# VH-VL binders against o60147: the designs that were tried, part 99

Target 1, 175 residues: o60147
Amino acid sequence: MLEKNKYLYIFRHIQTNQVLLSQGNVLKKTALFQLPYPLQKPVAPNGMRPAKLRKDHWVPLLKVEFPNESMFQSVFMQLLNYRKYRSVQPLTSDLLKLPIPVRRRKIMRQEVPNTIADLADILNKEKFPENSVRLQLSDKSDSEYADWPPSVQIDSEEIKLSRGFREKTTVDEAR

## First folded at step 3 (VH-VL)

Design u16 (framework fv_lerdelimumab)
Fold by ESMFold2-Fast, scan of step 3:
Structure u16 (fold): chain C 175 residues (1-175), chain A 120 residues (1-120), chain B 109 residues (1-109)
Amino acid sequence: as target 1 above (175 residues)
Amino acid sequence: EVQLVESGGGVVQPGRSLRLSCAASGFTFSSYGMHWVRQAPGKGLEWVAVISYDGSNKYYADSVKGRFTISRDNSKNTLYLQMDSLRAEDTAVYYCAREPFYSGAYYDYWGQGTLVTVSS
Amino acid sequence: SSELTQDPAVSVALGQTVRITCQGDSLRSYYASWYQQKPGQAPVLVIYGENNRPSGIPDRFSGSSSGNTASLTITGAQAEDEADYYCNSRDSSGNHLVVFGGGTKLTVL
């Protein structure tokens, strides 16, 4: 069946600030393949599964709505490429002077501003119609990590911090 | 000041090999992807090869695939192009060029070029 | 081979405006960048990401795009602008691969 995939869901780790990208509103364990190997211990014998996925440790960072699947695929692919570039980037002298645990924390903390900056860079390079891309953030101040093109409309309503991208219904809130 | 300086060009007979070098200075060489772009006399620009900043990923134009090998030595800030089984149609000025982003499609700095002439 | 099409030559009178065009389906999705090349010299980036100028590039150079077409506009052409101009963009799959247009020779009369 033809599925219209227009949404990019971006999650952040509540403690490390590491970022995971998802094509659905529920994070799958295969998303862990996105995490840099040197910053995670391999769990499976093939070394491709860095750590156990605890869905309760990942919260929404932002949600991007694209006008069509072609634009979504282009941006998603480029964002993964930027992420790969960053994950194996050579360490600067300043970082090398830090103890390993401090160094890893600083690298991980940078994933949120880096992902937002990368997303904006991709959108600034792509030719999208004015106000065609809708961006909704959990913390609107995170939009200040980048300059956004005219194609982007930032939603004034923030994503409510809950268990993933699922909002409580009126019935669930009453219970 | 960013500088890219190519060397190793010259006159070579068909079927032989030649290695080009590109010496980089004025920036952190190990942080940038690098490309080779060529231009035959009186013709336009043609992309040849790319290498990622760490050397783990390499891609080639179909016209040179299997004959040319791109490599880099980050400890020496130098980019290389090993050209094997040279043909008359490989005659061109070869430029090294810096790509500012992993998924970028433009070059912010170019070397001066080095001429390779494949002739008997 | 190139997926981007440029007119091979264009002329402009000194002080007048000229528009150089680049066409290709990839330009519906990706911006073109532009290079100026003078005889015996390496190409110089003049416009990237549709309409961004590197430091040192005169403000008479500008870029624009519409549909499958990208354009480089030189407003008030000077004698020193006489050169070959190349557009480039990402291939249709994106990533590291780059395609160049065939080049346009600009003559300033």
Scores: ipSAE 0.000, ipTM 0.468, lowest interface PAE 12.1, mean pLDDT 78

Design u17 (framework fv_lerdelimumab)
Fold by ESMFold2-Fast, scan of step 3:
Structure u17 (fold): chain C 175 residues (1-175), chain A 120 residues (1-120), chain B 109 residues (1-109)
Amino acid sequence: as target 1 above (175 residues)
Amino acid sequence: EVQLVESGGGVVQPGRSLRLSCAASGFTFSSYGMHWVRQAPGKGLEWVAVISYDGSNKYYADSVKGRFTISRDNSKNTLYLQMDSLRAEDTAVYYCAKEPYHTSGYLDYWGQGTLVTVSS
Amino acid sequence: SSELTQDPAVSVALGQTVRITCQGDSLRSYYASWYQQKPGQAPVLVIYGENNRPSGIPDRFSGSSSGNTASLTITGAQAEDEADYYCNSRDSSGNHLVVFGGGTKLTVL
């Protein structure tokens, strides 16, 4: 049987600029475990139940189409590893001078540029066929956070935020 | 493909100065921290210096602090190491190396190196 | 700053498993990364952030860490794996300083 999952959906928080990765076009509440800083009330003490996800606060940042599921899985896992690695790096002296809430907001704001840079870094290291990886952004200028390899094709059309990653009727475009 | 090409090495007398260059291509140079790492003949790797993506932050190994100056020209995609008051123990192959992204603790691409020999 | 200690040499028979170790106080706080260097060549990153492989690095290379110790494991060593291996980590002081181990020369018999 041929597998068909080859899309990576990347969301950003409308207020904090934090980023969540998803294998589907709708965020699951378990995606909150990717965050280094809580946006919601704390998870249950035993960690079994994640904080409630407020879906209306998350908008599309980027959609990535891979040539096959194997390449999708490789890049997705590497992105998750990059995020974990960043969480344990030492902070610069400039950041350490800031009060914790201010420092946290600055770090959160950098998640969009960092995620885009990490994605480009991974794709530059991997060998994919020319124009085999398709990027569609909500804001095309975000592609300028990185240099892209020849394997990447950036769509000229941006993602319509009113529709999110969901394909809906024309009625949904008016919301 | 990412490429880093060092130049400027050579034979120099103790107490003199030398400037190394590293020409970068295949990535957005202005977005990444850059390092110099050296290796004395038959010895291990020794970290020398780092410069942030925008040139605002610089750090040096104690062994070179006050004598070496790291700099970059983002418009030319070039990294520099100005080496003053050279000593015999500065004899080494000098490598230019790239961080994979901001705030990283490892070096993902290295140049071929340029040999600096300090002798009388 | 914290030093990283490696054994200077290790040998392995072709097709067998070898583990190269790196020890230092900074490894309690930061993951080690590993580089392979062949004679006359620049170092090549083989493992970063404990156990991640760059594209093109064979899956026989893996990393692990425990306490103040990090290890590079080569499962089923090949002749082309003969090289010097260096670990690196951050200085425990938390600045941007990169610290390298002394290197381990691997001989494949």
Scores: ipSAE 0.000, ipTM 0.478, lowest interface PAE 13.0, mean pLDDT 80

Design u18 (framework fv_lerdelimumab)
Fold by ESMFold2-Fast, scan of step 3:
Structure u18 (fold): chain C 175 residues (1-175), chain A 120 residues (1-120), chain B 109 residues (1-109)
Amino acid sequence: as target 1 above (175 residues)
Amino acid sequence: EVQLVESGGGVVQPGRSLRLSCAASGFTFSSYGMHWVRQAPGKGLEWVAVISYDGSNKYYADSVKGRFTISRDNSKNTLYLQMDSLRAEDTAVYYCARSPYDTLGYYDYWGQGTLVTVSS
Amino acid sequence: SSELTQDPAVSVALGQTVRITCQGDSLRSYYASWYQQKPGQAPVLVIYGENNRPSGIPDRFSGSSSGNTASLTITGAQAEDEADYYCNSRDSSGNHLVVFGGGTKLTVL
């Protein structure tokens, strides 16, 4: 038997500002494949370091509660499609003038405002019931990146993560 | 205009070493990731290795790990592939290719290739 | 290791539409790019990021993706389109960054 989820968690990286989408209060190492710029480094000058998920490097950006699993799944899939589309667009001439580290940092820093704008765009296009979607933001000022539809109720309650989220190591983390 | 010119190919015996070079011109070399891709005679394309814009990150196909070393000299606009312990199955045309997304993405320009033949 | 599967050969009549497909699990997460290669020549990028064409590539070339499949479509095939076509994508396994399809030989009749 499979349990159905109606919660979307979005996390941001404390150093890079890159964003990860999660179907629950858990980050799996496979979530790292959402990133356009990988966090792993080579284990040797000519090798590849295995992907590493460090839970203490990710903080909640927002949490969305949907009325049912069907609405959650629709919004979640659309967000993944928006992110996939953004990752391969032609770079503007302004970005191409910048050295790669500056260019990459500028692109990564835009992931938070872009993700919030994309979420609002999707919710504005859907005809969800009034106050049916509960949005919690770690920083309420981030709500200003978009105009929200009547279906969204913005809540200022703290986003709760399990105590074990930050204390437990993943299989990818060094022993 | 963007140009990539490979050199260093030739006939070499199994177990020997060979170093390939790729001379870049017409663009800011240090602002791009660089790849090596090979193609055996009559066969398809096989990705070999990639190096980041500054040389700090390097990745290899499993078939060449431990035998090949990718490097670059941004002051000379040149990409290198050091090939050690060569095998008959390394026989291929070797292309260098440029990526605007550093180690990721697509390859917008390719060199004409250099042939490496590993045979006795 | 992740793989990208292409049919080895396809034919199209002059002026007709042909679709070349590429299949693999990595395509669920990443878009494919497509390369055209003529005998004795280096590969040429024809499509990247789902459906973007580099400067100089004719508008008859287009790309699409759905699930684990990416497709290159040539609408109104011309004789000069006869070539090998390779798809390419990012490897989601974490141990390789890039994977190529086996290639499809297009014959224009």
Scores: ipSAE 0.012, ipTM 0.598, lowest interface PAE 8.6, mean pLDDT 81

Design u19 (framework fv_lerdelimumab)
Fold by ESMFold2-Fast, scan of step 3:
Structure u19 (fold): chain C 175 residues (1-175), chain A 120 residues (1-120), chain B 109 residues (1-109)
Amino acid sequence: as target 1 above (175 residues)
Amino acid sequence: EVQLVESGGGVVQPGRSLRLSCAASGFTFSSYGMHWVRQAPGKGLEWVAVISYDGSNKYYADSVKGRFTISRDNSKNTLYLQMDSLRAEDTAVYYCAREAYYSSLYYDYWGQGTLVTVSS
Amino acid sequence: SSELTQDPAVSVALGQTVRITCQGDSLRSYYASWYQQKPGQAPVLVIYGENNRPSGIPDRFSGSSSGNTASLTITGAQAEDEADYYCNSRDSSGNHLVVFGGGTKLTVL
């Protein structure tokens, strides 16, 4: 009945380039607490529910299919750890010279290349079989932010967005 | 030199209101998120509220939601906490604190605190 | 709602090593920061992230993290280290953004 999860989904904010990690193809409201500042004001009077997600502001960045749940959990936990380390490191002198609002904007814009580089670094450190990890991106040019190991197969087809009258969707249907 | 100075504390009866102020100096106040943290006599630290650098985002602890309002005036470098419907359990030293980095909700600078006593 | 659990008291002999522990589910995703508080004074940040010290904090203070647990270690405790120590972290429960541990009173014997 319950299938073991072997998929990692990563979403990005269309304006800020901030990144959210997800174990499913739908962002949960609790994912907003990965952000330094919650993106949207709380909607619940009692505060029991997180700030409301604006689905039209978040788009899939990439999805990764692992050969099994154990490998998924290992990579997912390492990626959370990398992100945790980055969030508390001292800022470089170049960034400290900038006014704080400009600095935040620049740091947020780097989350996409940093997350992709971190993912590739983790995969390069792990011993996975050739072509056992499947990577699909919304924009294939984002794969250029890293060098990928032989274990990674990059899907030639980008993540589909809803098309018709060119309306964007924030979540692509995987299954 | 970063400095935070709280004021507005005092003795107040249950059900009444108080407004706390935190005067900031030595840094660009309008660039930092600000927090209120309280400590009941002989007890631990309890987070109360946060306001973003531009005042657009505000969050509260469940214990004060609906009763307390955080605000700021960036032109005066001042943080406020409006406390309505005060209860005995709101008795505490109230600290204002500056968030250290964009990515973390920890504090590099604290004020000395202002005591609020709610008693009949 | 996520909680951070600390032992209420711990003691250490002068010059010896002590470890103060903080435990909670949010620590799986976020590092704890540690604050020292002496009676009648405001808290002072002593460790942030896994093991970063602000300027002016002695190198005898160090931090570590594993799973849902964070620890503050004082190697070669001094008399002036006698204080209450609080951990804090980001609250992932959706109700709060920040959560503090209950505090640990350190006595230097």
Scores: ipSAE 0.006, ipTM 0.528, lowest interface PAE 11.0, mean pLDDT 80

Design u2 (framework fv_lerdelimumab)
Fold by ESMFold2-Fast, scan of step 3:
Structure u2 (fold): chain C 175 residues (1-175), chain A 119 residues (1-119), chain B 109 residues (1-109)
Amino acid sequence: as target 1 above (175 residues)
Amino acid sequence: EVQLVESGGGVVQPGRSLRLSCAASGFTFSSYGMHWVRQAPGKGLEWVAVIWYDGSNKYYADSVKGRFTISRDNSKNTLYLQMDSLRAEDTAVYYCAKDEYLGDYFDYWGQGTLVTVSS
Amino acid sequence: SSELTQDPAVSVALGQTVRITCQGDSLRSYYASWYQQKPGQAPVLVIYGKNNRPSGIPDRFSGSSSGNTASLTITGAQAEDEADYYCNSRDSSGDHLEVFGGGTKLTVL
């Protein structure tokens, strides 16, 4: 293929709403290094084991199709930079008053709206051809977290992949 | 107050092994990634290794990969660096460093422990 | 050697402004953090993210970032600012690896 990497796959954690970015439709364990806060279990204090990558805990949030690999790389790297920037900002006094587990849960909940807003901001700063960047969301209402430029086309069809961004094979489909 | 105290440095012969420790206090050790950074005499800082909060992910600089092993014991609030097959170029002050967000920046550093590899 | 480049030395007169620069491809994607190191002492974080100061760091220290370049600015340099300054960022080959600049020795005249 002439243009190998032009899709960005964005996943969210089903319990925490933390977000992971991937260049492929399957998450690698190293993607966990993107997380600013360790995943925490909702139960079993005293003897709780740290989280590991469980692919079934990560579902599609958003798939972005770029017109070419150069634009993909530019946007992907900028999005990683925005995520890094957010992770190192000082916490507000309101958040610092909360117990650490409650504080982190509240911060993690904001990763979905933050990621969508960051993506829109990046796309608004660059000039891409009209309708050249295609967004397909799992929940189309998530597009309302941002104002999109004319270069963006939001797919009317929501993501209906059964496991992550992996396409259903004929054996996986209902009769 | 966050404190990191390194120990275990000393003089060792080439090809031998040495284990460094870093005792942490003043923060929830099990919730943060930890790093080792070294500095050869009169030279700059060189990143050596990182370990995730739960010990599940470890990454190394190419210069030490295959020879050094980073580990941690969250029950003891202690970080370790096992250094095998030591070379003269491993001579340095070794610092233990805490990150705030798994490698985004190092907010606290230990005082350092000197490792001298000589015959 | 690191992929982040810094000038080895820079001088500034007492009370004047100095800018220390760090350059590398990874800075297009990640913000740099800056560390001050005085002889015989451990490094101290002075700037993180684009332009954030830890508690206790004087407001004369500021950071900036543009393209592949990050800068540490000291406005109204004081004698105690004489030190080595290191930039740090992610290695461009992977976001799980770290790299330091070669360091810049600041002399306050």
Scores: ipSAE 0.000, ipTM 0.476, lowest interface PAE 14.8, mean pLDDT 80

Design u20 (framework fv_lerdelimumab)
Fold by ESMFold2-Fast, scan of step 3:
Structure u20 (fold): chain C 175 residues (1-175), chain A 120 residues (1-120), chain B 109 residues (1-109)
Amino acid sequence: as target 1 above (175 residues)
Amino acid sequence: EVQLVESGGGVVQPGRSLRLSCAASGFTFSSYGMHWVRQAPGKGLEWVAVISYDGSNKYYADSVKGRFTISRDNSKNTLYLQMDSLRAEDTAVYYCARTPYSESGWYDYWGQGTLVTVSS
Amino acid sequence: SSELTQDPAVSVALGQTVRITCQGDSLRSYYASWYQQKPGQAPVLVIYGENNRPSGIPDRFSGSSSGNTASLTITGAQAEDEADYYCNSRDSSGNHLVVFGGGTKLTVL
């Protein structure tokens, strides 16, 4: 079921750049169902695959604050639908001529720019008030993957939360 | 061409064991995850188990968890299902199936099935 | 536990259009795939994703999806389309589970 919340949290895998959407600041194990089954050979640089939810392998990509719960729900559902649509599209001829491991790596690496572009597309179709949607990124350069509507304000400060949108304590930093 | 051929089905008494095999040909078996799906006589399809390309990850339906073990031998292009502590409700045709992409979640090739009958 | 619901039977006259539906919460997050099964035979994939046909599947088969519902449409049904049709999707409530609909028996009159 959807939570009553006005924040959308987006995470990326540190090696594959695969993306997970979350209604809360901590990923739930059910979020793994957004990913392909961990059934295929890994294509990440180090050969790793996200077979189980390991919070130390997922880092914040961006956080979106909406003016109300209704807008959050609409955008969140539309992003899930864009993700579903992308997962079943025929591969381009350029991708088909690549070896399978290279092809899969390229597809997974595109999840970050694709998700950002999809978010911007959804927000461009909505008629929200100027500066009513606040976007905070872990890396501000990721905002360059899309053209943003007047309704979006990009925060100058990057996300400094570590793994799961949580601030580290002094004890955690010492480890 | 892609082919999947199941074998090992038969009549077995409750509480006993049976091992099913699925021989794969026509594709790079070691690059694909494989599933077992069953169908009781006159009933619908039911997912049973899945195994990753290298055998390191396995998942089971709750109805068979702790009793069935999925495995594979990539050198022989063969998928297995070890069925222990068999029950009458395990009576079904067992299919092996391949998914072309894990992100698509669909099965492009199925074997012809092998019938397992659990009866006293 | 999540489930997918299909009507058990549907009939269509030769040459007419029929729609088979599949409903469940999993369909809000994942597209359905559709399989045709004839007596004594293994299932055959006819639609994957929302509306993609494998090579060799006639263009009279199409798919659609909205909210928690997925549909398989056969436009201009033929005698050879008489079969059981199953939808399947991922189960969002479990860990990497797959769920199938109960199946719909299509009779071509």
Scores: ipSAE 0.006, ipTM 0.581, lowest interface PAE 9.1, mean pLDDT 80

Design u21 (framework fv_lerdelimumab)
Fold by ESMFold2-Fast, scan of step 3:
Order: C-alpha cells, then sequence, then structure tokens
Structure u21 (fold): chain C 175 residues (1-175), chain A 120 residues (1-120), chain B 109 residues (1-109)
C-alpha cells in the first residue's frame, strides 16, 4: 500500500536565505508563491514575476520526520500560517529607515532563524510523544535558534546534499 | 465560478452605524485574504481594510481606524464590515475584493458593490 | 504612506496605441497592477505583477515598469476600452497597506 506523506522538507535560498516548505523532496514551481518578496526585481521594463524556479539555487535547510500523516499535516499547516502572519506584520521603524534593498536583505536573512523558531514553537505547543519527531539539519548549529521539546530528536548526522534532497525516492514521495 | 456579493448598504444619518456583508462562493474562502475598497460618487478607488485568511490580522486605512471593524466567518463564507460613527465623507460604493496569496497587494476578483449614503 | 500619481485623462484614436502611466516611490520596490472600470461597474483586473494578464483579458493590454514609473499600454485601442484605469501597489511604508492611483479616464476617439 502507498504510505501517506510524513516528511516535511525545508529549503533555503543560497544567496538570500529565504525559505521554502515542501511536502516532497523536490521543489515545485508553485512553492515560489510562498515568497513575500521577489528574489530580485528586474531592471528591464518587462521583468519576470513571480521569478522562475531555479532548483540549483535552493539547498536543504532541514528535514522533519513525523510518526504519521495527521501530525505532519497539523504542523505543516501551522508553519504556513506562521509564515503568512509574519508576511503581513508592520515593519519596525528601524527597518523603515533603511533603503529598500538593504531592508529586504535584512528581512530575508531572518527567514532561517524565524522558520526554525516557528517550528520549535509549534512543536512545543503540540503534545507529541517523546522522541517521536526527528530533525535532520544541514548545519546543526541552526538548532540553537530554538529550544526544542522532549518530542524532538535531532539526528547526529547532518544533511550533506548540495542541491535539494536527492535521497532515494520512497513510496511516500511518489506524486 | 468565483462570485462575491455585497449587501447591507443604504441611506443612514451621520453618527449612525451600518454593517455590510460580502457572500463568497466558488472558491475556498478560508484560504484568501479579503479587502474592502470604496469609491465615493464620481471619485477614485480608496482602500479601506484587510483581513487575513484566518481572521487573525486586520489593518485599516487611517480615515476609518477606530470607526470601522472588519471581520469574517469562514464557516459561512462571509466577510463583514461594521461601520460606526458614519460621516458624510463615508458615502461611497463599497466593494469586497479577494487578494491572491503572496500578491503585491492586488485584487483578482471584486463584488459588484453596495452603496452607502450618509446624509441628514 | 506612499502616493501613486496618474494623469487624470488621456485620449487615443481607434486602432492606435496609448500608454497610461503611474508614478510613485513604492514602484521602485513593488510592481503595479491595473484595473479597468466602466461606468456603473466594478473594477476588473487587467494586468498584475507588472505584465501578467488574467484569463479573458485581450493581449492588446500589456504592462511595463522602470524606476518609479509603471505603464499600461493598449495596442490597437478598441471602442470598448474606453473606461477609467487605476493602478495600485503595496505601500512601501508597510507591507500590509495598499495604495491606488487617482485614476485615468481613457477616451477612444
Amino acid sequence: as target 1 above (175 residues)
Amino acid sequence: EVQLVESGGGVVQPGRSLRLSCAASGFTFSSYGMHWVRQAPGKGLEWVAVISYDGSNKYYADSVKGRFTISRDNSKNTLYLQMDSLRAEDTAVYYCAREPLYSEGYFDYWGQGTLVTVSS
Amino acid sequence: SSELTQDPAVSVALGQTVRITCQGDSLRSYYASWYQQKPGQAPVLVIYGENNRPSGIPDRFSGSSSGNTASLTITGAQAEDEADYYCNSRDSSGNHLVVFGGGTKLTVL
């Protein structure tokens, strides 16, 4: 039988540090609709917006394994909600004083720590069984952006992939 | 397909209150941010208020802050605008409008509008 | 809050090309979108995200932007294009705020 999806794949942009969430190990073009800011505004009169997906510009940030699909769906939807909440908040007066390109750069650089903090907050709010949620990070130091609940087990092995999650395809990821 | 239908407009005296409704159909209402935009007779479009897809975030134009309240009921696919302390300058056709996710603040669908006239 | 400025009126001869402009500092950061409004009707989105057309919008409508200016171009104007045109964008003072231009009345001669 085909298993339901229980993995959340989180990618980061190599230049901007913007984050994309995916239910599969390969990013789809529709994931770009998660971005509140374009990667770059074209200087030409006719530009490309939204930007086209450049898979070589997105690398793994972390992979989250849930014990079942219902836990996955709950956390995934809450994480998307947190990101939407952040996208509509008023900018601080300090950020508003900065030139727009500098402002956008600072905001984008915060997406990695913000996403990790949001994930931890959701997992602390939910009451999952001990060691039931597994995190595997590309850089283990990123785990220090948050305090994790007892439900979380951080894998000692880092993700070494330089382009997406090119792991062997599982039945959970057949789509 | 996608349809937005406003109701609740009418003639009202200054200082009174009025509640507008916008009935949505043909799409997953709970997935979209919704806006109110108004247009005074013979004048241009003026943005009034926005509510996030889940109702947790609300923002208003300075001209209506403290007097208007935007809300939604996702179980009924309905958007609301509660208008208190109405003034003559609030006279306008009020449109509800849908904003696509992660847009640059544009509206892909509009209702036909409901006229609010504030007069003595 | 940012402002978007449009000329109040413009004319074009039937079958000719017309360009309607929108100017404001927010356009340095965000693309403009454009709406067509005919008397007694709700606005209709004709261009979004600089130069994307919604389904059903004729290909004679196109958008462009440079610096603090966005433009809506109608190539081969038709009588039914006579309408008011509004630009809008995000307000650069806050990502949740929206601003509209004052509108341009297009007359097709």
Scores: ipSAE 0.000, ipTM 0.487, lowest interface PAE 12.8, mean pLDDT 80

